# VHH binders against q9p4d8, part 35

Target 1, 280 residues: q9p4d8
Amino acid sequence: MDFMKPETVLDLGNIRDALVRMEDTIIFNFIERSQFYASPSVYKVNQFPIPNFDGSFLDWLLSQHERIHSQVRRYDAPDEVPFFPNVLEKTFLPKINYPSVLASYADEINVNKEILKIYTSEIVPGIAAGSGEQEDNLGSCAMADIECLQSLSRRIHFGRFVAEAKFISEGDKIVDLIKKRDVEGIEALITNAEVEKRILDRLLEKGRAYGTDPTLKFTQHIQSKVKPEVIVKIYKDFVIPLTKKVEVDYLLRRLEDEEDDDATQKSGGYVDRFLSSGLY
Key: E = the ipSAE of ESMFold2; O = the ipSAE of OpenDDE; V2 = 0.75 times the mean of E and O plus 0.25 times the DockQ between their complexes.

## First folded at step 24 (VHH; framework vhh_7z1x_3)

Design cc3 (at its last look DockQ between E and O 0.72; V2 from the best seeds 0.00; counts 0 for: pae E 2.1 > 2)
Fold by OpenDDE, look of step 24:
Structure cc3 (fold): chain B 280 residues (1-280), chain A 121 residues (1-121)
Amino acid sequence: as target 1 above (280 residues)
Amino acid sequence: QVQLVETGGGLVQPGGSLRLSCTASGFTFSDYDMNWVRQAPGKGLEWLSSIYSSGSTTFYADSVKGRFTISRDNAKNTLYLQMNSLQPDDTAVYFCARIEYSSGWIEFDYWGQGTQVTVSS
């Protein structure tokens, strides 16, 4: 997705494609993580004597990654949400002025804390090669975790774009629900059980397909492939609900920007701004 | 039962025009975003255009931008695709597809049977 082209960001086809691509990335990252044991020590607070740091080895390493990534403008991108916003540094690269497509508060929508918690407590045990410690692969394990976490974060927070698209599409119906602060109504509006089932079925198929990688046969070490059913379960129990939370949280606040625009005499609704930007 | 029925396909010469129609039934048409997609022989599915439920917002693939126009008549439960300046590369089966949202996902959840468009001299 090209965020410099605002007319394409809320393109439903593009959004779908992005979501599908992220699905693949997540599955592959799980498979990579499955090479390593659960390694609980990586997630324990102050398990290792890390200088000037209070937290787990994973927390530290992830923070360091985000620090580096921030300097190369990763978190200037609208679809990236950091786990540790306090460690972000200024970039030495030229600033990218992305057009605003999401609501002004979009950066405040952050469920990374929940993602991290669920990942370490629920996801890792499900996808790891085995229980217990693997002393020689702590670094590799944590690196794989970071890839998983970042991909999950991106996918889940992409719900903001989906929410924005849905808001524009539904119009008065969703506005009424928002005004009433009807969370259940909003959830119902953004949920289709049949579609959800299809998505999960697709994930199952992908999991099966990717799990048969012949290259995994050559690794003398019983690299346990992630079970397709576990992938499905993770999506069903965690990814989907967290994404829904992001959508609902985003939508509940969506009218805040509309009220501000009415106050500032600038007549043209967000839709009008989008339409007035001459991309007919 | 949700049904989508495409019509209007056929044989046309290069530079010609066609107008496709998709008639929807079994659901509240005005509540759903609609799409046109196509599949050429030996190729994968290609998204062409989307239109939001209100009809005011439209999207186009680069491959058809400026040539194709998507529209809808909610009162008639009908989706349209005006295709101008058709080229041989536009030869494909064209499908009408409904978009549905679920838990942060966007999917084409229903498709028509498709209508064949052949562009040949």
Scores: ipSAE 0.447, ipTM 0.785, lowest interface PAE 1.2, mean pLDDT 89
Fold by ESMFold2, look of step 24:
Structure cc3 (fold): chain B 280 residues (1-280), chain A 121 residues (1-121)
Amino acid sequence: as target 1 above (280 residues)
Amino acid sequence: QVQLVETGGGLVQPGGSLRLSCTASGFTFSDYDMNWVRQAPGKGLEWLSSIYSSGSTTFYADSVKGRFTISRDNAKNTLYLQMNSLQPDDTAVYFCARIEYSSGWIEFDYWGQGTQVTVSS
């Protein structure tokens, strides 16, 4: 997908391909993190004497990465959502003017604080090699954590793109639910139990395949330390519900961006109207 | 029961044209986005084109853009793919599939049995 070309971003095939790759990236990152112990010192507030900082080693390391990455335009991209928005700085590279594909408030839809909490309290214990510390590997462990967190954040917040595609395609039905502030109706519209089961079944199969992959069998001398059922549980209990929250929060505000009173009759054609206007 | 039935496949010479149809039953066709995918011998599935439920917005893979045209007739519950300038590497089984959204995912939840398109001299 090319964020400079809006028609490629809302292309349902491109959205699906991106989701498949994000799923693979998350599984790979879990496998990489599984080579380390839980290492609770990484997550303890003020465990290390970091000057002028109150937080965990992971908090500090991630915030510094985001500060640096913002200066080279990472968070100008529509699909990147920061954990620490307050540390972002002005880029010193020429700005990229991405066309506006998502609603104007899309960057306000951010569940990264909850992702970070769930990651440290639930996900790390479930995927780590074991309890305990590896003092020689604290930096490497935290770097693997950053990869996990960033891939989880990207996948969960990609729900904004799926929600936008659904809004444009569904027309009057979504508009009516939004006007009624019908949260449960919106959640039901974006939920299909059979599809959820297919997502979880695919994750189970991928987790089993990674455990028998000849490449993984010979790398690091340890087969996957992440049981496929743990990956499925993480998606079922955390990734899917947080993605739905992102979608609902996005959709509830979507009519704020409509420019006329008859938008209900044209909501299915928003992409064509947007592209034909040339306003990006 | 949801059913999708593709027709219109066949043998065609290079440079030729063919029009595929997909007749839908068992669901409200006008409520669903639809797509065409193909599978060449020994290859994986290749998404080709999608169309929103109203018919107002279409998308194409770069490999077929300008040569293929997706359309739908909601009154006839039928999806179409007009294929022009066909080449031997377009040889494949062509499927129509229904698009369903769930939980931040896009799924092709129902498929037809496919129709064979063969491009050869």
Scores: ipSAE 0.493, ipTM 0.779, lowest interface PAE 2.1, mean pLDDT 86
ESMFold2 (binder alone), look of step 24: mean pLDDT 82; pTM 0.818

Design cc4 (at its last read DockQ between E and O 0.71; V2 from the best seeds 0.78)
Fold by ESMFold2, look of step 24:
Structure cc4 (fold): chain B 280 residues (1-280), chain A 121 residues (1-121)
Amino acid sequence: as target 1 above (280 residues)
Amino acid sequence: QVQLVETGGGLVQPGGSLRLSCTASGFTFSDYDMNWVRQAPGKGLEWLSSIYSSGSTITYADSVKGRFTISRDNAKNTLYLQMNSLQPDDTAVYFCARIEYSSGWIEFDYWGQGTQVTVSS
């Protein structure tokens, strides 16, 4: 997929392929992280004497990576979402003007705070080698954490692209739900239990394959027997629900890009920018 | 049940044309986005073209853009692929596939049996 060519981003096969690659990357990153202990000191606020910083070692390390990455245009790309938007810096490289594929507010749809919280409190304990500390590997552990967090963020926020495709596909039905501000109805429309089962079954198969693929035995990358059921549980309990939240948040505002300027106020509330006098 | 049936394949000379059809049954065809895909001998799947349910948005892979045209007739529950300027490397089994969405994922949930296209002199 080429973000400079909008037609490639709306190609449903390209979207599917990107999602498959993101899934593979997450599994690989979990395997890499699984080689380290839980190491709760990495996530404890002010555990280490970092000058002029209030936060965890992971917070500091990730924020510094994001500052540097922003200077080489990482967060100008439509599919990259920062954990620490306030640390981003101006790029010294020539500006890239990506064509608009997503709605104008897409960068405001950001659940990285929730991802970070769930990652440190739920995911790390589930995939770590053990529950203790590993003082001689704090930096390596945190680097593996960054890879996990960035791949999770990319996959979850890619829900915006899937939501845009769904909006184009459904048109009138989802427009009615948005106008009614029917969060439960939108969630139901973007959910298919049979497809969710296929997602989870594929994850289970991939988790098993990483432990049994003869080619992986001879790679120079970490090979680990992460329990496939843990990967499935993480997707079912966290990745899928957060992705749906991203999709719902994206869709609720989608009519802002197509709405008339005229909207009526409702009793007990403010002007509803999603209501308009016209439908497209 | 859900059924997709491809027809229109065959043997054609280089530079020739074929029109593939995919007849759908067992579901509301007009509600679904569709794709044409192909698989050459010994190769993986290649996504050729997407068409959204209303026909309003169409995309093509670079390898076929300008030569292939996807279309649909929702009244006839039929998806089409017009293939022009065919060359030997277009030789493959061609499938139509139905698109389903869930939870930030896109799935090709049903496929036809495929129709063979062979381009040789």
Scores: ipSAE 0.740, ipTM 0.900, lowest interface PAE 1.0, mean pLDDT 87
Fold by OpenDDE, last read:
Structure cc4 (fold): chain B 280 residues (1-280), chain A 121 residues (1-121)
Amino acid sequence: as target 1 above (280 residues)
Amino acid sequence: QVQLVETGGGLVQPGGSLRLSCTASGFTFSDYDMNWVRQAPGKGLEWLSSIYSSGSTITYADSVKGRFTISRDNAKNTLYLQMNSLQPDDTAVYFCARIEYSSGWIEFDYWGQGTQVTVSS
């Protein structure tokens, strides 16, 4: 997706393609993570004596990555959301001024804390090579985790773009729901059970295809590196719900920009009236 | 039952024009964003154009921008694709596809059998 071409960002075909690609990325990242044990020590707060840092080894490493990534303009992109916004640094590269496609508050929508929590507590145990510690691979494990987390974050927050498209598509119906702050109604509107099932089925198939070594065709027990069913469960129980939350949160506020524009126009009219009324 | 039927394909010379039609039935056509996609032999599905339910928002792929025009007639439950300045690379099966939104995904949930467009001298 080319964010420098705002007219193309809400192309439904482009959005779809991006989403499909993100499915692949996430699955491959899970597979990569599956090489390592669960390694609970990586996620325990203050398990290791990290200088000037309170948190887990993962928290530290992720924050360091984001610090580096910020300097190369990663988080200037509208589809990237940091886990640790407080560590971001200015870029030394020429500034890219991306046109705004999403609402003004889009950057305020952030569910990364929830993602991180769910990832360490629920996702890792499902995709890891085994339970317990692998002391020699703590660094590699954490690196793989970062890839998973960043890809999940991007995917889940990409719901903002989908929500924007839906808003444009639905028109008055969604506006009414937003005005009523009908969260359940909005959630119902952005959910199609049949399509959801198809998506999950597709993910199952992808999991089967990507997680199997094709060279082992002759071996009776082709084991997936990650159980495809686990991938589906992760999406069903965590990715989809969090994405919906992002969509709902985005949509509930979608009329704020319009109200501000009206207020500014009304205030501009007052200023013009005040200027025209000669009361200086 | 949701049904989409594409028509209007055929053989045309380079530089020629065709108008494709897609007739929708079994659902409220006006409530859905509609798309044209195509598949050439040995290639994947290529998105070409979208028209939102309101009809006011239209988008095109770079490959067809300036040459193709998407439109809809909600009263007739019909989607159109005017194709001008056709080139051999436009040879493909063209599909009308309905979009459905779900859980943060955008999917083509229904499409027709397609109509063959062949551009050859």
Scores: ipSAE 0.854, ipTM 0.927, lowest interface PAE 0.5, mean pLDDT 92
ESMFold2 (binder alone), look of step 24: mean pLDDT 80; pTM 0.802
OpenDDE, look of step 24: ipSAE 0.835; ipTM 0.923
ESMFold2, look of step 25: ipSAE 0.688; ipTM 0.870
ESMFold2 (binder alone), look of step 25: mean pLDDT 80; pTM 0.799
OpenDDE, look of step 25: ipSAE 0.803; ipTM 0.915
ESMFold2, fold request of step 26: ipSAE 0.702, 0.688, 0.726; ipTM 0.890, 0.889, 0.897
ESMFold2 (binder alone), fold request of step 26: mean pLDDT 80, 80, 80; pTM 0.802, 0.804, 0.804
OpenDDE, fold request of step 26: ipSAE 0.834, 0.837, 0.849; ipTM 0.916, 0.923, 0.926
ESMFold2, last read: ipSAE 0.728, 0.739, 0.726; ipTM 0.903, 0.903, 0.897
ESMFold2 (binder alone), last read: mean pLDDT 80, 81, 80; pTM 0.802, 0.804, 0.805
OpenDDE, last read: ipSAE 0.849, 0.839; ipTM 0.925, 0.922

Design cc5 (at its last look DockQ between E and O 0.66; V2 from the best seeds 0.70)
Fold by ESMFold2, look of step 24:
Structure cc5 (fold): chain B 280 residues (1-280), chain A 121 residues (1-121)
Amino acid sequence: as target 1 above (280 residues)
Amino acid sequence: QVQLVETGGGLVQPGGSLRLSCTASGFTFSDYDMNWVRQAPGKGLEWLSSIYSSGSTISYADSVKGRFTISRDNAKNTLYLQMNSLQPDDTAVYFCARIEYTSGWIEFDYWGQGTQVTVSS
């Protein structure tokens, strides 16, 4: 998909292809992280004497990466969501004006705090090589963590694009649910248990295939330590529920962009006007 | 039981036209977004066009834009693909596919049996 061409972003095939690629990236990143011990010191608040910073080594390292990446326009892209919005800085490069694809409040739909908590407390112990510390490779461990976190964040928040596509598709039915603030009804509308089961089965098979992949970044030809069943469990217990939360939160506010009082819709609701019109 | 049945394929000379139909049964057709895809001999699936359940077009692949038109008639439970200016490279099996949204995924969950289109002089 090309975010400079909004019609390619709303192409359901392109959305699906992007989701499949993000899935591949997440599995690969889990396998790469699995080469390290759990390393709880990486996540412990104030474990290291980091000047002028209150947080974990991971918090610091990720926040510094995000500060630098924001200066080169990473978080101008519609599919990138920061863990530390308050550290972002203005870019010194020529500005990219991406056409609006999502609702005006899309950047406020951010579950990265929850992702970070679940990642450190649940995902790391489930995929790590074992308990204990990786004291000689703390930097490499935290870099693998960053890749995991960023790919999880991108996948989960891509639910905003799926929600927008669903909103356009459902029309009046979803509008009624939103007006009633019917969270359970919206969740039911965005869920198909039979298709979800097929997707989890595909994920299981993909995890088996990646377990023999010779292209591991940190080592080559190493057998994966992450069982495919663990990957499926992480998706079922965390990725899917957080993605649904993102979708529900996005949809519940979607009518805010529809409250334009201009009959031609040429003012206010810029994102909504673009997305509610037919794509040529 | 979800069924999608494509018809309207056949042999056509270059520059000709065909209209494909896909008749749906076993589900509420008007609730679902739909697609046309094709598979040329020795090639993978090519995603041609999608249409919302409401009848507005979502997209066209660059390879067919301006030549193909997707449409639907929800009263007849039928999806259409009008194919104009056909070229030998359009030779393929054409499939009707149903879209489903779940848990932050978009999937093509049912396909028809396909209809053969051959463009040859």
Scores: ipSAE 0.582, ipTM 0.805, lowest interface PAE 1.5, mean pLDDT 85
Fold by OpenDDE, look of step 24:
Structure cc5 (fold): chain B 280 residues (1-280), chain A 121 residues (1-121)
Amino acid sequence: as target 1 above (280 residues)
Amino acid sequence: QVQLVETGGGLVQPGGSLRLSCTASGFTFSDYDMNWVRQAPGKGLEWLSSIYSSGSTISYADSVKGRFTISRDNAKNTLYLQMNSLQPDDTAVYFCARIEYTSGWIEFDYWGQGTQVTVSS
């Protein structure tokens, strides 16, 4: 997706293609992560004596990655959301002025804390090669985790783009729901159970296909493969619900920008009326 | 039952024009965003154009921009694709597809049988 072409960002074909691509990326990253044991020590707070840092090894490494990535403009992109926004630094590269496609508050929608929590507590145990420690691969393990987390974050927060498209598509119907703050109604509107099932079936098939001959990034010897059923479960239980949350959160606020525009127009009209009334 | 039926395909010379139609039934056509896609022999599915339910938001792939025009008549439950300046590379089966939004995905949930377009001298 080319965010420098705002007219193409909400093209339905482009959005769909991006989503399909992200499925592949996430599955491959899970497969890569499956080479390593669960390694609970990676996720324990202050398990290792990291200088000037309070947190887990994963937290530290992820934050360092985001620090570096911020300097190369990763988080200037509209589809990227950091886990540690406080560590971001200015880029030394020329600034990219991305046109705004999403609502003004889009960057405030952030469920990364939930993603991180679910990833370490639920996803890792499901996809890891084993439940124990693997001391010699702690670094590799954490690196694989970062790839998983970033891809999950991107996918889940991409719900903002889907929500924006849906808003444009539905028009008055969704506006009424938003005005009523009808969360259940909005959720129902953005859900089709039959199509959801098809998506999960597709993911199952992809999991089967990709798990047979993976190209390993971190090691050439796979210890374990991710079960396709586990992938489906992860999507069903975590990815889909979090994505819906992002959509609902985005949509509930969608009328805020319109209200501001009306206020500015009304204020401008008042000034024009004041000027036209000859009082000055 | 949801049905989409494409018509208007055929053989045309390079530089020629065709108008494809897609007739929808079994659902409220005006409530759905619609798309045209195509599949050439030995190639994957290519998205061409989309039109939102309101008809005001339209998009095109770069490959067909300036040559193809998507439109819809909600009263007739019909989607159209005007194809001008056709080239041999446009030879493909053309499908109309309905869009469904679900759970953070955008999917083509229903397709027609397709209509063959062949551009040849």
Scores: ipSAE 0.853, ipTM 0.925, lowest interface PAE 0.5, mean pLDDT 91
ESMFold2 (binder alone), look of step 24: mean pLDDT 80; pTM 0.799

Design cc6 (at its last look DockQ between E and O 0.66; V2 from the best seeds 0.00; counts 0 for: pae E 3.8 > 2)
Fold by ESMFold2, look of step 24:
Structure cc6 (fold): chain B 280 residues (1-280), chain A 121 residues (1-121)
Amino acid sequence: as target 1 above (280 residues)
Amino acid sequence: QVQLVETGGGLVQPGGSLRLSCTASGFTFSDYDMNWVRQAPGKGLEWLSSIYSSGSTISYADSVKGRFTISRDNAKNTLYLQMNSLQPDDTAVYFCARLEYSSGWIEFDYWGQGTQVTVSS
């Protein structure tokens, strides 16, 4: 997909291709992280004497990566959502004016605090090679953590694009649900148990395929391999529910953009409004 | 039981036209986005076009832009593909496919049996 070409962003083939690549990236990143021990010191607040910083080693390392990435326009892209919005800095590259495809409040839909909490408390213990510390690998461990966190964030928040496509598809039916603030009704529209089963079955198959892949970039505990069933459980228990939360939160507010229409202004279709780069 | 049945395939000379139809049953057709996909002999599946249930967005693969037109008639539970300027490379089995959304995922969950299109002189 090309975010500078709005017609390609809600192209269902392009959305599907992006989702497939994000899924592959998450599986790969989990397997890479699984080569390290749980290493709780990485996540312990003030475990290391980092100058001018209060937080964990992971917090510091991720925030520094996001600061640098913001300077090269990473968080100007509509599919990128920061864990630490307060560290972002002005870019020194020419501005990109992305056409508006998502609702005006899309950047406010951010579950990265929840992702980080679940990652450190549930996902790391579930995929680590073992309990305990690897003092000589703290940096490599945290770098693997960053890859996991960023790929999880991208996949979960991509639910905003799927939700927008669903909104356009449902027309009047979803408008009634939003007006009634019918959270269960909205959740039902975005949930299909058979499709969820296909997602989980595909993850199991992919996890098995990566079990003999010689392309892993870290060499710690190469014989330690996250079981495909653990990857499936993480998706079922955390990735899918958080994605649904993002979709519901996005949809509940979707009519706010329609409230911006002036009585003297004729708006086009929803897509045309976003292509026109203005809300009011 | 979800059923999708494609019709309208056949033999056509290069430069000719065909109109494919896909009749749907076993579900509320107007609730679903629909797609056309083809498979040439010995090749993988190629997505061609999508249409939202609302009709607000229509997408085409580069290989068919300007030659193919997707449309739907929700009152008749029918999806259409108008194919113009057909060339031998368009020879394939053409399928209609239903799109389903779930949990931030998009899946083509039901397919028809397909209709053969052959473009030959």
Scores: ipSAE 0.283, ipTM 0.671, lowest interface PAE 3.8, mean pLDDT 84
Fold by OpenDDE, look of step 24:
Structure cc6 (fold): chain B 280 residues (1-280), chain A 121 residues (1-121)
Amino acid sequence: as target 1 above (280 residues)
Amino acid sequence: QVQLVETGGGLVQPGGSLRLSCTASGFTFSDYDMNWVRQAPGKGLEWLSSIYSSGSTISYADSVKGRFTISRDNAKNTLYLQMNSLQPDDTAVYFCARLEYSSGWIEFDYWGQGTQVTVSS
């Protein structure tokens, strides 16, 4: 997706393609992570004496990655959301002025804390090669985790774009729900059970197909493959619900920008009327 | 039952024009975003164009931009694709596809049988 072409960002074909690609990326990253044991020590707070840092090894490493990534403008992109926004640095590259496609508050929608929590507590145990520690692969493990987390974050927060498209598509119907702050109604509107089933079925098939790839980034030898059923479960139980949350959160606020525009127009009209009435 | 029926395909010379139609039934046509996609021999599915339910938001793939025009008549439950300046590379089966949103995904949930378009001198 080319965010420098705002007219194409909400093209339905482009959105769909992006979603499919992200799905593939996540599956591959899970497979990569499955080479390593669960390694609970990576996720324990202050398990290692990291200088000037309070947190887990994963937290530290992810923070460092985001620091570096911020300097190369990763988080200037509309589809990227950091886990640690406080560590971001200014870029030394020329600034990219991305046109605004999403609502003004889009960057405030952030469920990364939930993603991180679910990832370490639920996803890792499901996809890991085994339970326990691998002391010789702690770094590799954490690196694989970062890829998983970033891809999950991107996918889940991409729900904002889907929500925007849905808003444009539905028009008055969704506006009414938003005005009523009907969360259940909005959730119902953005959910189709048949389509959801198809998505999960597709994921199952992809999991089966991709699990046989011998060319892995971190190791040439796969210790364990992720079960396709586990992938499906992860999506069903965590990815889909979190994505819906992002959509609902985005949509509930969608009318805020319109209200501001109307206020500015009304204020401008008052100024123009004041100026035209010659009452200097 | 949801049905989409494409018509208007055929043989045309390079530089020629065709107008495809897709008649929808079994659902409220006006409530759905509609799309045209095509599949050329030996190639994957290519998205061409979309039109939102409101009819005001339209998009095109770069490959057909400036040559193809998507439109809809909600009263007739019909989607159209005006194809101008056709080239041999446009030879494909053309499908009308309904779009559905779910759980943060966008999918084409229903397709027609397709209509063959052949561009040849």
Scores: ipSAE 0.833, ipTM 0.922, lowest interface PAE 0.5, mean pLDDT 91
ESMFold2 (binder alone), look of step 24: mean pLDDT 83; pTM 0.835

